# Designs tried in a protein design chat: VHH binders against FAD synthetase 1, chloroplastic (RIBF1). Part 20

Target 1, 279 residues: FAD synthetase 1, chloroplastic (RIBF1), of Arabidopsis thaliana (Mouse-ear cress) (q9fmw8)
Amino acid sequence: AEGLSPVAGGIVALGKFDALHIGHRELAIQAARIGTPYLLSFVGLAEVLGWKPRAPIVAKCDRKRVLSSWASYCGNIAPVEFEIEFASVRHLNPQQFVEKLSRELRVCGVVAGENYRFGYRASGDASELVRLCKDFGISAYIINSVMDKNQVSVNTEEEDSKSKERGQVSSTRVRHALAAGDVRYVTELLGRPHRVISRTRTQDLTSKRGRISLQTSSLLNLPPGNGVYKACSLIVGDKHPISCKVIVDTSNLYIETEEERFHNSDESQEFQLLGIEFG
Below, E stands for the ipSAE of ESMFold2; O stands for the ipSAE of OpenDDE; V2 stands for 0.75 times the mean of E and O plus 0.25 times the DockQ between their complexes.

## First folded at step 10 (VHH; framework vhh_8h63_2)

Design x6 (from w2 with K98G; at its last look DockQ between E and O 0.74; V2 from the best seeds 0.00; counts 0 for: pae E 2.6 > 2)
Fold by OpenDDE, look of step 10:
Structure x6 (fold): chain B 279 residues (1-279), chain A 123 residues (1-123)
Amino acid sequence: as target 1 above (279 residues)
Amino acid sequence: ELQLVESGGGLVQAGGSLTVSCAASGFTFSDYAMGWSRQAPGKERELVAAITYGGSTYYADTVKGRFTISRDNAKNTLYLQMNSLKPEDTAMYYCAAGPSYWGFDLSDDFDYWGQGTQVTVSG
């Protein structure tokens, strides 16, 4: 019995889900309104296209957490990410792709943004997606781009507030904001504090008096730019987050916390995952 | 190595016109969506215009009707013609290279950026 695909009967959100920002969340929300929501992600793009690897915005190991946090927006159903190897679909024209969705993956519907492009050489647009889905008996829902909220805060009566023009929420914008060290704006775009994940030895947590030092090479995703960040939280396992200050330079992250438990010498050489949230 | 080099920026009076260019090298230009973004002082970087492989275009609402993005694949060059320039258009303009081939949002997914060219519009 050719086993049903994991997304069979579901509604798949189409996009490049790098940042899992509020725009991506909106796709999931709309999918959830129609049926069981899934994110369809393509993997292996960089390898196929010969791109230099870059740090992801969201750590791979943290994606499930972020998606789980969307459950409250999606009718208490966390969207599941379904991964497709890019090499397996890169040659497909728009029609062939929709056929794959319908006949192979057995999805019931799709959700995409108004500026979504798909198929070989990105030849398909949102209108074509709707048309093709109809032809293959799949539902299609196209949503408007999600805009940031920066303009809402400026409408307070004080004369001099240069109305910051609203911009479309995008992964590119998130990356730029991170590079600039604008963690507040990043939080707005993500709808959550940015969390940096580090794989570190427990020994590294206790070795320095009053400060935890993490090498940039230990980070599993993109940190904010060089600077001092005073409103951060350190997350160790399932423990309660601890308030901390973070100093970021070119090669290291320095975490300062008042919590004494992190300053105790532990000779354990075991690796653990640390999370740092930039609020 | 992938390189994007912007040129053509400068000082222009309000109502004037300017064309900025981007010379691309180190990758198959024709296989990439291209775009222009800009960043004004104290503002966030924003996508201004984008163009796909097949010539489909996207424009931000703020520049729609005034700016035109185009590409010459034979020359590996991207252009942005800017007409009816306003002081609000003053910014560093960056050339961007997007993904190759598949499954992206034209307003979201760019992977490479140039160093930028400064455009200043005087009122």
Scores: ipSAE 0.242, ipTM 0.673, lowest interface PAE 1.8, mean pLDDT 86
Fold by ESMFold2, look of step 10:
Structure x6 (fold): chain B 279 residues (1-279), chain A 123 residues (1-123)
Amino acid sequence: as target 1 above (279 residues)
Amino acid sequence: ELQLVESGGGLVQAGGSLTVSCAASGFTFSDYAMGWSRQAPGKERELVAAITYGGSTYYADTVKGRFTISRDNAKNTLYLQMNSLKPEDTAMYYCAAGPSYWGFDLSDDFDYWGQGTQVTVSG
C-alpha cells in the first residue's frame, strides 16, 4: 500500500471519470499543459449511499489502456488515475477537502469543469474551489464544458436538418447512446471505439463455424443495446484485431468471424480477457 | 424500491408557462443531486437542469433564464418551472437522480430516470 501521495507536485484533474469521454480527456489535456497530469477520482459512492452499483462504461482493467491512448494529446505524458475512497472524504466540507489536497496529497494544481461540485452534500462549487485553492497555495484552472456538435454520417443522406442540435458531452449522454445502439455516436463522444471486455471461459473461445457465444454475465462493462453490429473487432490478448460481426441480445453476445480457431496466449487458465470493439 | 414519477406535462401555446414535477421515493432524497433531461423525437437526450440538496444549480444554455429548477426536500419532490416556452421545447421530460453527491461535474452523470412526462408547445 502506498504510504503517502503519489500525486505530490502534480496537476490533478477532478471529476468522476466514469466514461473517460472527450470532456474528461480535455481536463487531462489541460492538466498536462501545466504539469504532470493525474486524474483524481472517487470510488465507493454507491456502497456508501446504498444504491445498486451500475455496470461501468469503461472496464476497470481497461482504464489504463484508455489513459495511455491520451498520451499523444498530453505531450507524450499519459495521465495516471488516483482513486480516493469516498468514505474517507464523505464528511469533509469544501475547505477541509482543499486542505487535504494541499497538506496531505501535496498537489501543485487542479483542473476542474465549470460545473464541478465537491465537499459534503456538494456544497462547494468551482468558484469556491478557485478561492480555496488560492488560500492554500494551489493553482486552480476551470475548464469550459466540451460541447457535442452536429456531425452527420457520410453514409446517411440529409433528413430533418432543422436547427443544429447542441449540448454538452456527458457520461449520461454516452450511456443513452449506448442503450440506443448508436455506436458511431458513442465513438464521437468517447473519442475512441467503445470496447467491451469479457472475462471469457477458455472453453467458450472454441469457435463453432467462426462463431463465439458469450453470456452477458461475463461482460465487465456496459455493452451497446440489443442489435446487430457489423463493423466490429475482436481482440484476444495483444494480438491483431480480428474483424467480426456482433449480435447483442439480453442474455448473450454472439461474435461471428471468419477465423475458426484462435491462438490463445495461455490456454492453461480457466478464464481469459476478450475485447470487443464496436465501430 | 426507488421510484421517480413525473407529472404535469401537457399542451401549451408558445410563450406560455408550465410546471412539471417529480415525486421521489425509496431513497434518502436529501443526499442526492436531482435533474431534468428532455428528448425530442429524432434528437439526442439533453440534460436541461440539475440541482443539489443545498440549491446549487446547473442549466443548459438553451433554457437558461427561462427555466427554474427547484426541490422541496420535505416532500421529496423536484420541480421544473418552464416559462416563455418555445416549440423547440417540445419533448419528453425525464426526472433524474444520481449519487453525484461529492466530487463530480453536476452536468455529467445521473443513475436513475423516471418514465417521463410529455410537454408539447404549439405555435
Scores: ipSAE 0.451, ipTM 0.770, lowest interface PAE 2.6, mean pLDDT 84
ESMFold2 (binder alone), look of step 10: mean pLDDT 79; pTM 0.806

## First folded at step 12 (VHH; framework vhh_8h63_2)

Design y1 (from x3 with D31Y; at its last look DockQ between E and O 0.66; V2 from the best seeds 0.63)
Fold by OpenDDE, look of step 12:
Structure y1 (fold): chain B 279 residues (1-279), chain A 123 residues (1-123)
Amino acid sequence: as target 1 above (279 residues)
Amino acid sequence: ELQLVESGGGLVQAGGSLTVSCAASGFTFSYYAMGWSRQAPGKERELVAAITSGGSTYYADTVKGRFTISRDNAKNTLYLQMNSLKPEDTAMYYCAAKPSYWGFDLSDDFDYWGQGTQVTVSG
């Protein structure tokens, strides 16, 4: 008996969920209003499409945490991410994809943004999605793009239509903001402080005078641009966050804390995960 | 190196028509979504129209019904046919490119931009 897909009976949000920003959250929220929310993520896109490797905005190991934090917005149900290998669906036209959703994955419905594109060569749009879902007996919900607050406030009534395009929350915008070192704006786009994860050797965590140095190569996701960040938090394991200052340069992150005694992480582990929140 | 070179801009009277084009090189054109953005003096750059590799199109509300985006993959060329032009359409028009992929929002920012071509509409 080919076991039911993990998303069977659920409502799947469709999109590229790189940043897990507030726009993505909105998709999940809408899904949760209708049923059990899932994020449908495609993996291996870069490899298949020949893109240059990029650091993810959210560390892979931190995605579950972020999604769990959305539970309060989603009726106390954390959306679950369901991953599909992109190579397996790369060739599917829009109709074939919806058929897969309906017949193979047995989803009850889908949620997507108004400008969502899908299928081979991104030939399908939101209108097509709605039509096809109807044909295959699943529900489709299209939501408006989520705009950033800063741009909405500046737009006069007459620019409302123009504002929809200029301030859309996107992963690209998050990346640009990070590169610019605008962590405040990043926080607005993400709806949370950006957390950078580092995998470091326990032996290297020796705080000399309350200063920790991390190599950029140890980072599991995208840091903000070079600069000085005064309002940060260091997260070591399950311990309480420690207030810190972070200096970012091209090769290193320097973390300065007032606390001299970094309680020795579990010395039994060769590697430890450190989290740095920028906010 | 990825290059986008716009052409066809100029001065047009209100109600007139103009076609701008973009010659693309240095990348596999047929795999990219292409777009036109414009920037008026003192205003932010805005997406005007976009087209996926598969031919799906997006239009800003301000240009819907008046502008048509198209592409010729054989010529690695992007086009924007602009009809019923208004003074408000006056701007530098930029060709834009980004990889076309499954699940993306076509209205999102693009990764690559040309140098732009000036379109001026006189009232």
Scores: ipSAE 0.543, ipTM 0.813, lowest interface PAE 0.9, mean pLDDT 89
Fold by ESMFold2, look of step 12:
Structure y1 (fold): chain B 279 residues (1-279), chain A 123 residues (1-123)
Amino acid sequence: as target 1 above (279 residues)
Amino acid sequence: ELQLVESGGGLVQAGGSLTVSCAASGFTFSYYAMGWSRQAPGKERELVAAITSGGSTYYADTVKGRFTISRDNAKNTLYLQMNSLKPEDTAMYYCAAKPSYWGFDLSDDFDYWGQGTQVTVSG
């Protein structure tokens, strides 16, 4: 008499999927090796717990594009995102949460990182997840952390370590790299160029003195730090990307391109979504 | 405003023990994961230990079995008991915090740092 959840019979990757970085992608890849892949995450923690709100790394409207790009890694099946309101699970201890996965959501299996924590006050760890899943008839797979490989300072004593890992890939590391303006490093961490989405007035899509000016308040996700970014792409609607240079400062984002107008800039709509790729 | 104030550092002989503490204020301590990181001159910061609000812990392999992290949510205080200290443990030790309560990677990078307390192991 009761209907099945959207993730019933699937393999859910557990995590905080704010950046959709290569570590998140690895969880999806492993889920896809086992069955139908889903990303299961929690929303609303900051509001419930009173944390300072932060701009998202990936704009909400852009998340499906990113997940679709993972299809080639996932046996031509793009993983689907499933979000649980944190308020609805806040009180559950680790056992109660795994019971929810099994009996309410009807998942077939889970994948999680080795340092994943869950349940009330984050009291549950990966080994407990495996034990509980066995008790409730769910397959569980613990995935080693995806480690970041980045250049290190080159000197005589550290020459052999110049390509060694700096630590695990994380959303916090993405945020720090963005703030530093290191878009090459951001691309490595994300496995894709970072795309910023702007809700832009249609009239602002006409260049003036060789550039388009946007306010940073119009951005729907986190831009890189102040600086000049020469190898960027501008995406208007669903048209092909246009090469551009982007200048980011505290209050404004300037896009320099040789294109004077865009087809969608003649629309009667007052606002449109504009994509800017960095790198 | 979020504040993390470390104390208890000092000079200790190899093989000795030391406890460092961190007093936290300006945020709801029980809604944050807490940790200790260390940095020696010329090296990158290393996460040494971390602990969730509910007491689940993480330790770097370099300190496992020798260090114990703990927290007192009623006193907004984080502790690191360091035993069997080695000269390689010499570093500035930083209290760290991140807004993480459910569904996260405990060993992930932290967002907030104290000014640090120096631990020097002679020997």
Scores: ipSAE 0.728, ipTM 0.889, lowest interface PAE 0.7, mean pLDDT 87
ESMFold2 (binder alone), look of step 12: mean pLDDT 84; pTM 0.850
ESMFold2, look of step 13: ipSAE 0.709; ipTM 0.885
ESMFold2 (binder alone), look of step 13: mean pLDDT 84; pTM 0.847
OpenDDE, look of step 13: ipSAE 0.541; ipTM 0.816

Design y2 (from x3 with D108E; at its last look DockQ between E and O 0.74; V2 from the best seeds 0.00; counts 0 for: pae E 2.3 > 2)
Fold by ESMFold2, look of step 12:
Structure y2 (fold): chain B 279 residues (1-279), chain A 123 residues (1-123)
Amino acid sequence: as target 1 above (279 residues)
Amino acid sequence: ELQLVESGGGLVQAGGSLTVSCAASGFTFSDYAMGWSRQAPGKERELVAAITSGGSTYYADTVKGRFTISRDNAKNTLYLQMNSLKPEDTAMYYCAAKPSYWGFDLSEDFDYWGQGTQVTVSG
């Protein structure tokens, strides 16, 4: 007998879950309303497609924390991320991919956005997903796009407000907002403050006078653009957040706090993870 | 290294037709999704159309039935055929490429943009 996949009997949300933004969260919420929620992610795309790797929006080590924070939206069940190597599915046509979901992974259902594309050369669309899932005995649920609320029209005309000038929430919008340093907008798009993770030497966490200096090369994910950010939080290990100001420049990130009583959470380790929340 | 160069814009009468093109280089064109966005002065950029390597398309409601996106993978060229043009179609039109081509929402924004080509519809 062959082993069961980790997602057997579950409801998988389909997408590219780079940012874990509110659009991704909505897919997980809808999956949780139907059954046990999973996010089905593809890994290894840059290597297979020959693209230059880019800094992730969410640090790999921080993804579980983000997903756990969705538990309250998901019936107190945090969605679990299941990763598939892109190389293993790259050449499957839409039917072969749905067959894999049904026969190999044994999922009970899928949720996907209305403009989702899948299968070799992205030849399958949401309508084809629904049709194929029916043929293979999987439930399929197509979810409306989550719209961005930050696009405030300068027009006060009622027709403009009815035109839905706001666009769709996306990882691209998150990246643009981060580059512009608009951390309030990033918070709205993500549904949470953006957290940057640094792999920091333990000795650097015992700063005197309440200032820590980090090189941007120590960051595990994308920081906001150059600027001064006054309403930030510093997280050291499992301790409560410490209010701070953060100054970002091209090569350095400076953390300033009025609390000068920093303490190490684990003095036996050479490095520790430091979290910096913006907003 | 990645380059997207638009051409074919110009002045056209209302009700007329125009084709804009995008020459792509610096990546394997046939493995990626491509799109067109437009922006009029003082307005936000709008995704007009997108097409996957497999030929699946997206069109904004404002252009559906009038615009046709297509690609020639042998020439690394993306096209937008615009028919029944209206003054409201006046905008700078930008070629775009996505960082991935499978397992995504085709209507999401793109990461790479060309310099744009101006389309102006009069009358």
Scores: ipSAE 0.389, ipTM 0.723, lowest interface PAE 2.3, mean pLDDT 83
Fold by OpenDDE, look of step 12:
Structure y2 (fold): chain B 279 residues (1-279), chain A 123 residues (1-123)
Amino acid sequence: as target 1 above (279 residues)
Amino acid sequence: ELQLVESGGGLVQAGGSLTVSCAASGFTFSDYAMGWSRQAPGKERELVAAITSGGSTYYADTVKGRFTISRDNAKNTLYLQMNSLKPEDTAMYYCAAKPSYWGFDLSEDFDYWGQGTQVTVSG
């Protein structure tokens, strides 16, 4: 029995979900309004195309948490991410892709942004998506681009407000903001504090006087740029967040906490995951 | 190293036409989405036009019907034909690239930028 696709009967949000920012959340929200929401993600794209690897904005191990946090926006249903190997779909034209959605994955509908592009060499646009979905009996919902909050406020009629056309929320914008060390803006774009995850050997977690040093090589996702961040939270396991200061340089993250005893490191585990929230 | 080099900027009278070009190197041009952004003095950088590797295009509302973005993958060159130019089109025009091949929003920001070419439209 060719097992039903995990997304069968669902509404799939289409996009590149690197940052899981508020624009992505909006796609999920719209999907949830119509049915069971899924995020359709393509994996292996960089490898297939030979692009330089980039640190992810969201750690892979943290994606589920972020999506779970969206449940409150999605009618108490957490969107589930469904991953497709890019190599398997790389050759599909727009029509073939929609056919796959309909016949193979058996989705009931799709949600995409107004400027969404898809198919071989991204030749298909949102209009084509709507047309093709209709042809294959799938519902298509196109949503407007999500703009940052600063741009929305400028549309007020007052003449002098230099319409700082702040741009569409995007993963690229998040990356730029992180690089600039603008964690407040990052928080705005993400709709949540950015969390950096470190995989550290328990033995290396030597807190001398409430200071922890993490190598950048231990990080599982993109940290903010070099600088001093005073309003951070350290998350160790299932423990309560600890207020901390973080100093980021090119090679290390230095975490300073007021609490001397945070090292209840389960010595039984060789590795521990640490989370640092910025902002 | 990824390089984007713009050319073709200059002074044009209102109602005139100008074509700017971008020479790309250091990456597989045909796999990237390309775009043109512009920045006027005192204003933020804005996306003007974009084109996917497959030739699908995006235009800002302010330039729709007047500007045409195109690409020659064999020459690793991006073009922006600008017609019916207005003083409001005066800006530094930047060539832009992003590693986007499938399933993305074409109107989103780009990752790489050139040094820009100045376009000035006189009233």
Scores: ipSAE 0.849, ipTM 0.942, lowest interface PAE 0.5, mean pLDDT 91
ESMFold2 (binder alone), look of step 12: mean pLDDT 83; pTM 0.843

Design y3 (from x3 with S100T; at its last look DockQ between E and O 0.35; V2 from the best seeds 0.00; counts 0 for: pae E 3.3 > 2)
Fold by OpenDDE, look of step 12:
Structure y3 (fold): chain B 279 residues (1-279), chain A 123 residues (1-123)
Amino acid sequence: as target 1 above (279 residues)
Amino acid sequence: ELQLVESGGGLVQAGGSLTVSCAASGFTFSDYAMGWSRQAPGKERELVAAITSGGSTYYADTVKGRFTISRDNAKNTLYLQMNSLKPEDTAMYYCAAKPTYWGFDLSDDFDYWGQGTQVTVSG
């Protein structure tokens, strides 16, 4: 029995969900309004396309948490991410892709942004998506682009706001904001504090006087740019977040906490995951 | 190194036409989505037009019907034909690039930018 696709009967949000920013959340919200929401993610893009490896904005191990946090926006249903190998679909034209959605994956509907592009060499647009979905008996919902909050305010005459390129919420914008160390803006774009995950050996977690040093190589996702961040939270396991200061340089993250006892490191585990929230 | 070099800017009278070009080098041009953004003094940079590797295009509402974006992959060149120009179109025009991939928003920010070419429309 060719097992039913995990997304069968569902509504799939279409996009590149690198940052899981508020624009992506909006897609999920719209999907949830119509049915069971899924995020359709393509994996292996960089390898197939020959891109330089980049640190992800969201750590792979943290994606489920982020999506779970969206449940409150999605009628108490957490969107589930369904992954497709990009290599398997790269060659598909727009029609073939929609056919795959309908016949193979058996989705009931799709949600996409107004400027969504898809198919081989991104030849298909949102209008074509709607047309094709109709042809294949799938519902299509196109949503407007999500803009950051500051663009709405720029229509007001106040001169002094430094021309920060604000506009459509995008993963690229998130990356730029992180690089600039603008964690407030990052928080705005993500709709949540950015969390950096570190995989550190328990033995290396030597807190001398409430200071923890993490190598950048231990990070599982993109940290903010070099700088001093005073309003951060350290998350160790299932423990309560600890207020901390973080200093980021090219090679290390230094975490300063007032709490001396944060080392309840389960010595039985060789590795521990640390989370650092910025903002 | 990825390079984008704009040309063709200048002074044009209102109602006139101008074509700006972007020469791309240092990457596989045919695999990238290309775009034109502009920035007027005191204003934010805005995407004007974009084109995917597959030829799908995007236009801002302010230029729709007047501007045409095109590409010549053999020449690694991006074009923006601007017709019926208005004083409001006065800006520095920047060539932009990002890898073409599945499931992206064409109007999203680009990864690479040129130095820009100045377009001035006199009323």
Scores: ipSAE 0.682, ipTM 0.869, lowest interface PAE 0.6, mean pLDDT 89
Fold by ESMFold2, look of step 12:
Structure y3 (fold): chain B 279 residues (1-279), chain A 123 residues (1-123)
Amino acid sequence: as target 1 above (279 residues)
Amino acid sequence: ELQLVESGGGLVQAGGSLTVSCAASGFTFSDYAMGWSRQAPGKERELVAAITSGGSTYYADTVKGRFTISRDNAKNTLYLQMNSLKPEDTAMYYCAAKPTYWGFDLSDDFDYWGQGTQVTVSG
């Protein structure tokens, strides 16, 4: 309400949250065990930096669906994403940022990963976060890195510190797995099938042969690498997922299904959102 | 256009040394954290080292004491000095960049990557 931030009294997970992978989910789970869970995201980074935006791993319009799916892990309380304009915080040093959390945003606590960095030019680390939070009366909880499931199949462990670096779930690992077309591994890292969203012309959704051709330029988030994916699902409007095969190449994405006809619930719109799940 | 171009890879004898470098362009270099990752055949990519715009460094345990990351902001160049090289250091080495701002995991959230340079250590 008026005079209070949307995250007042809550427990805020700190991070970039590009992938919303299982490591990010663990931050939300821990926040939910302490209080009302939020994710604090920054927006407008590319504009401030004068930099070409990079395709997101999760489409902006799909983020709420992903977060809602975490409710079962978070005591039936889906975490809410709160976005801060990066320009408004860009130059804050670590102390100024924690002061903002305490005095302006009025959070009760924060959750962050052990490798977390914050403040202008990344000058603050997780231990400084804990110290500063104590000074400002905010609880701080540092969460260990979530390890890659592939480490379960490795039976030689020489050093625990080495496994943390090689086995940490990360947005970087998700991007590499996607580029390699390893959608099953992507599913393991994300804890869900990867969903690609396309802003698709309504004309392109109607097909007599059960084949849809999309340009990769219509995609709102990162597709898997070039290849053929046999076990996919197509989501059109509010309908049940439709089994399909997807062929991805540099310029196009071809969707083949036994269902030869689709219905657009809003025929007045020139464009519709189409979901494609890989795996 | 943001570009990261690695160079300096090659074949080196075990116990030897090698320096790889990364030329950066298309952004204000001093405002970015930089890093090196590597990927050996059949292995997952791993972060080797990272350095903030202020000079704070991070190293994987597998390379501590042997590798040194550094940057020259005047030349927009990132370096990785690799000493006491072992056959298990054989990998494609990738330069990476991310904005030096807050709210992010130094071991992740790199937004841009180069094409890599191959380092091969023979025993």
Scores: ipSAE 0.296, ipTM 0.641, lowest interface PAE 3.3, mean pLDDT 83
ESMFold2 (binder alone), look of step 12: mean pLDDT 83; pTM 0.844

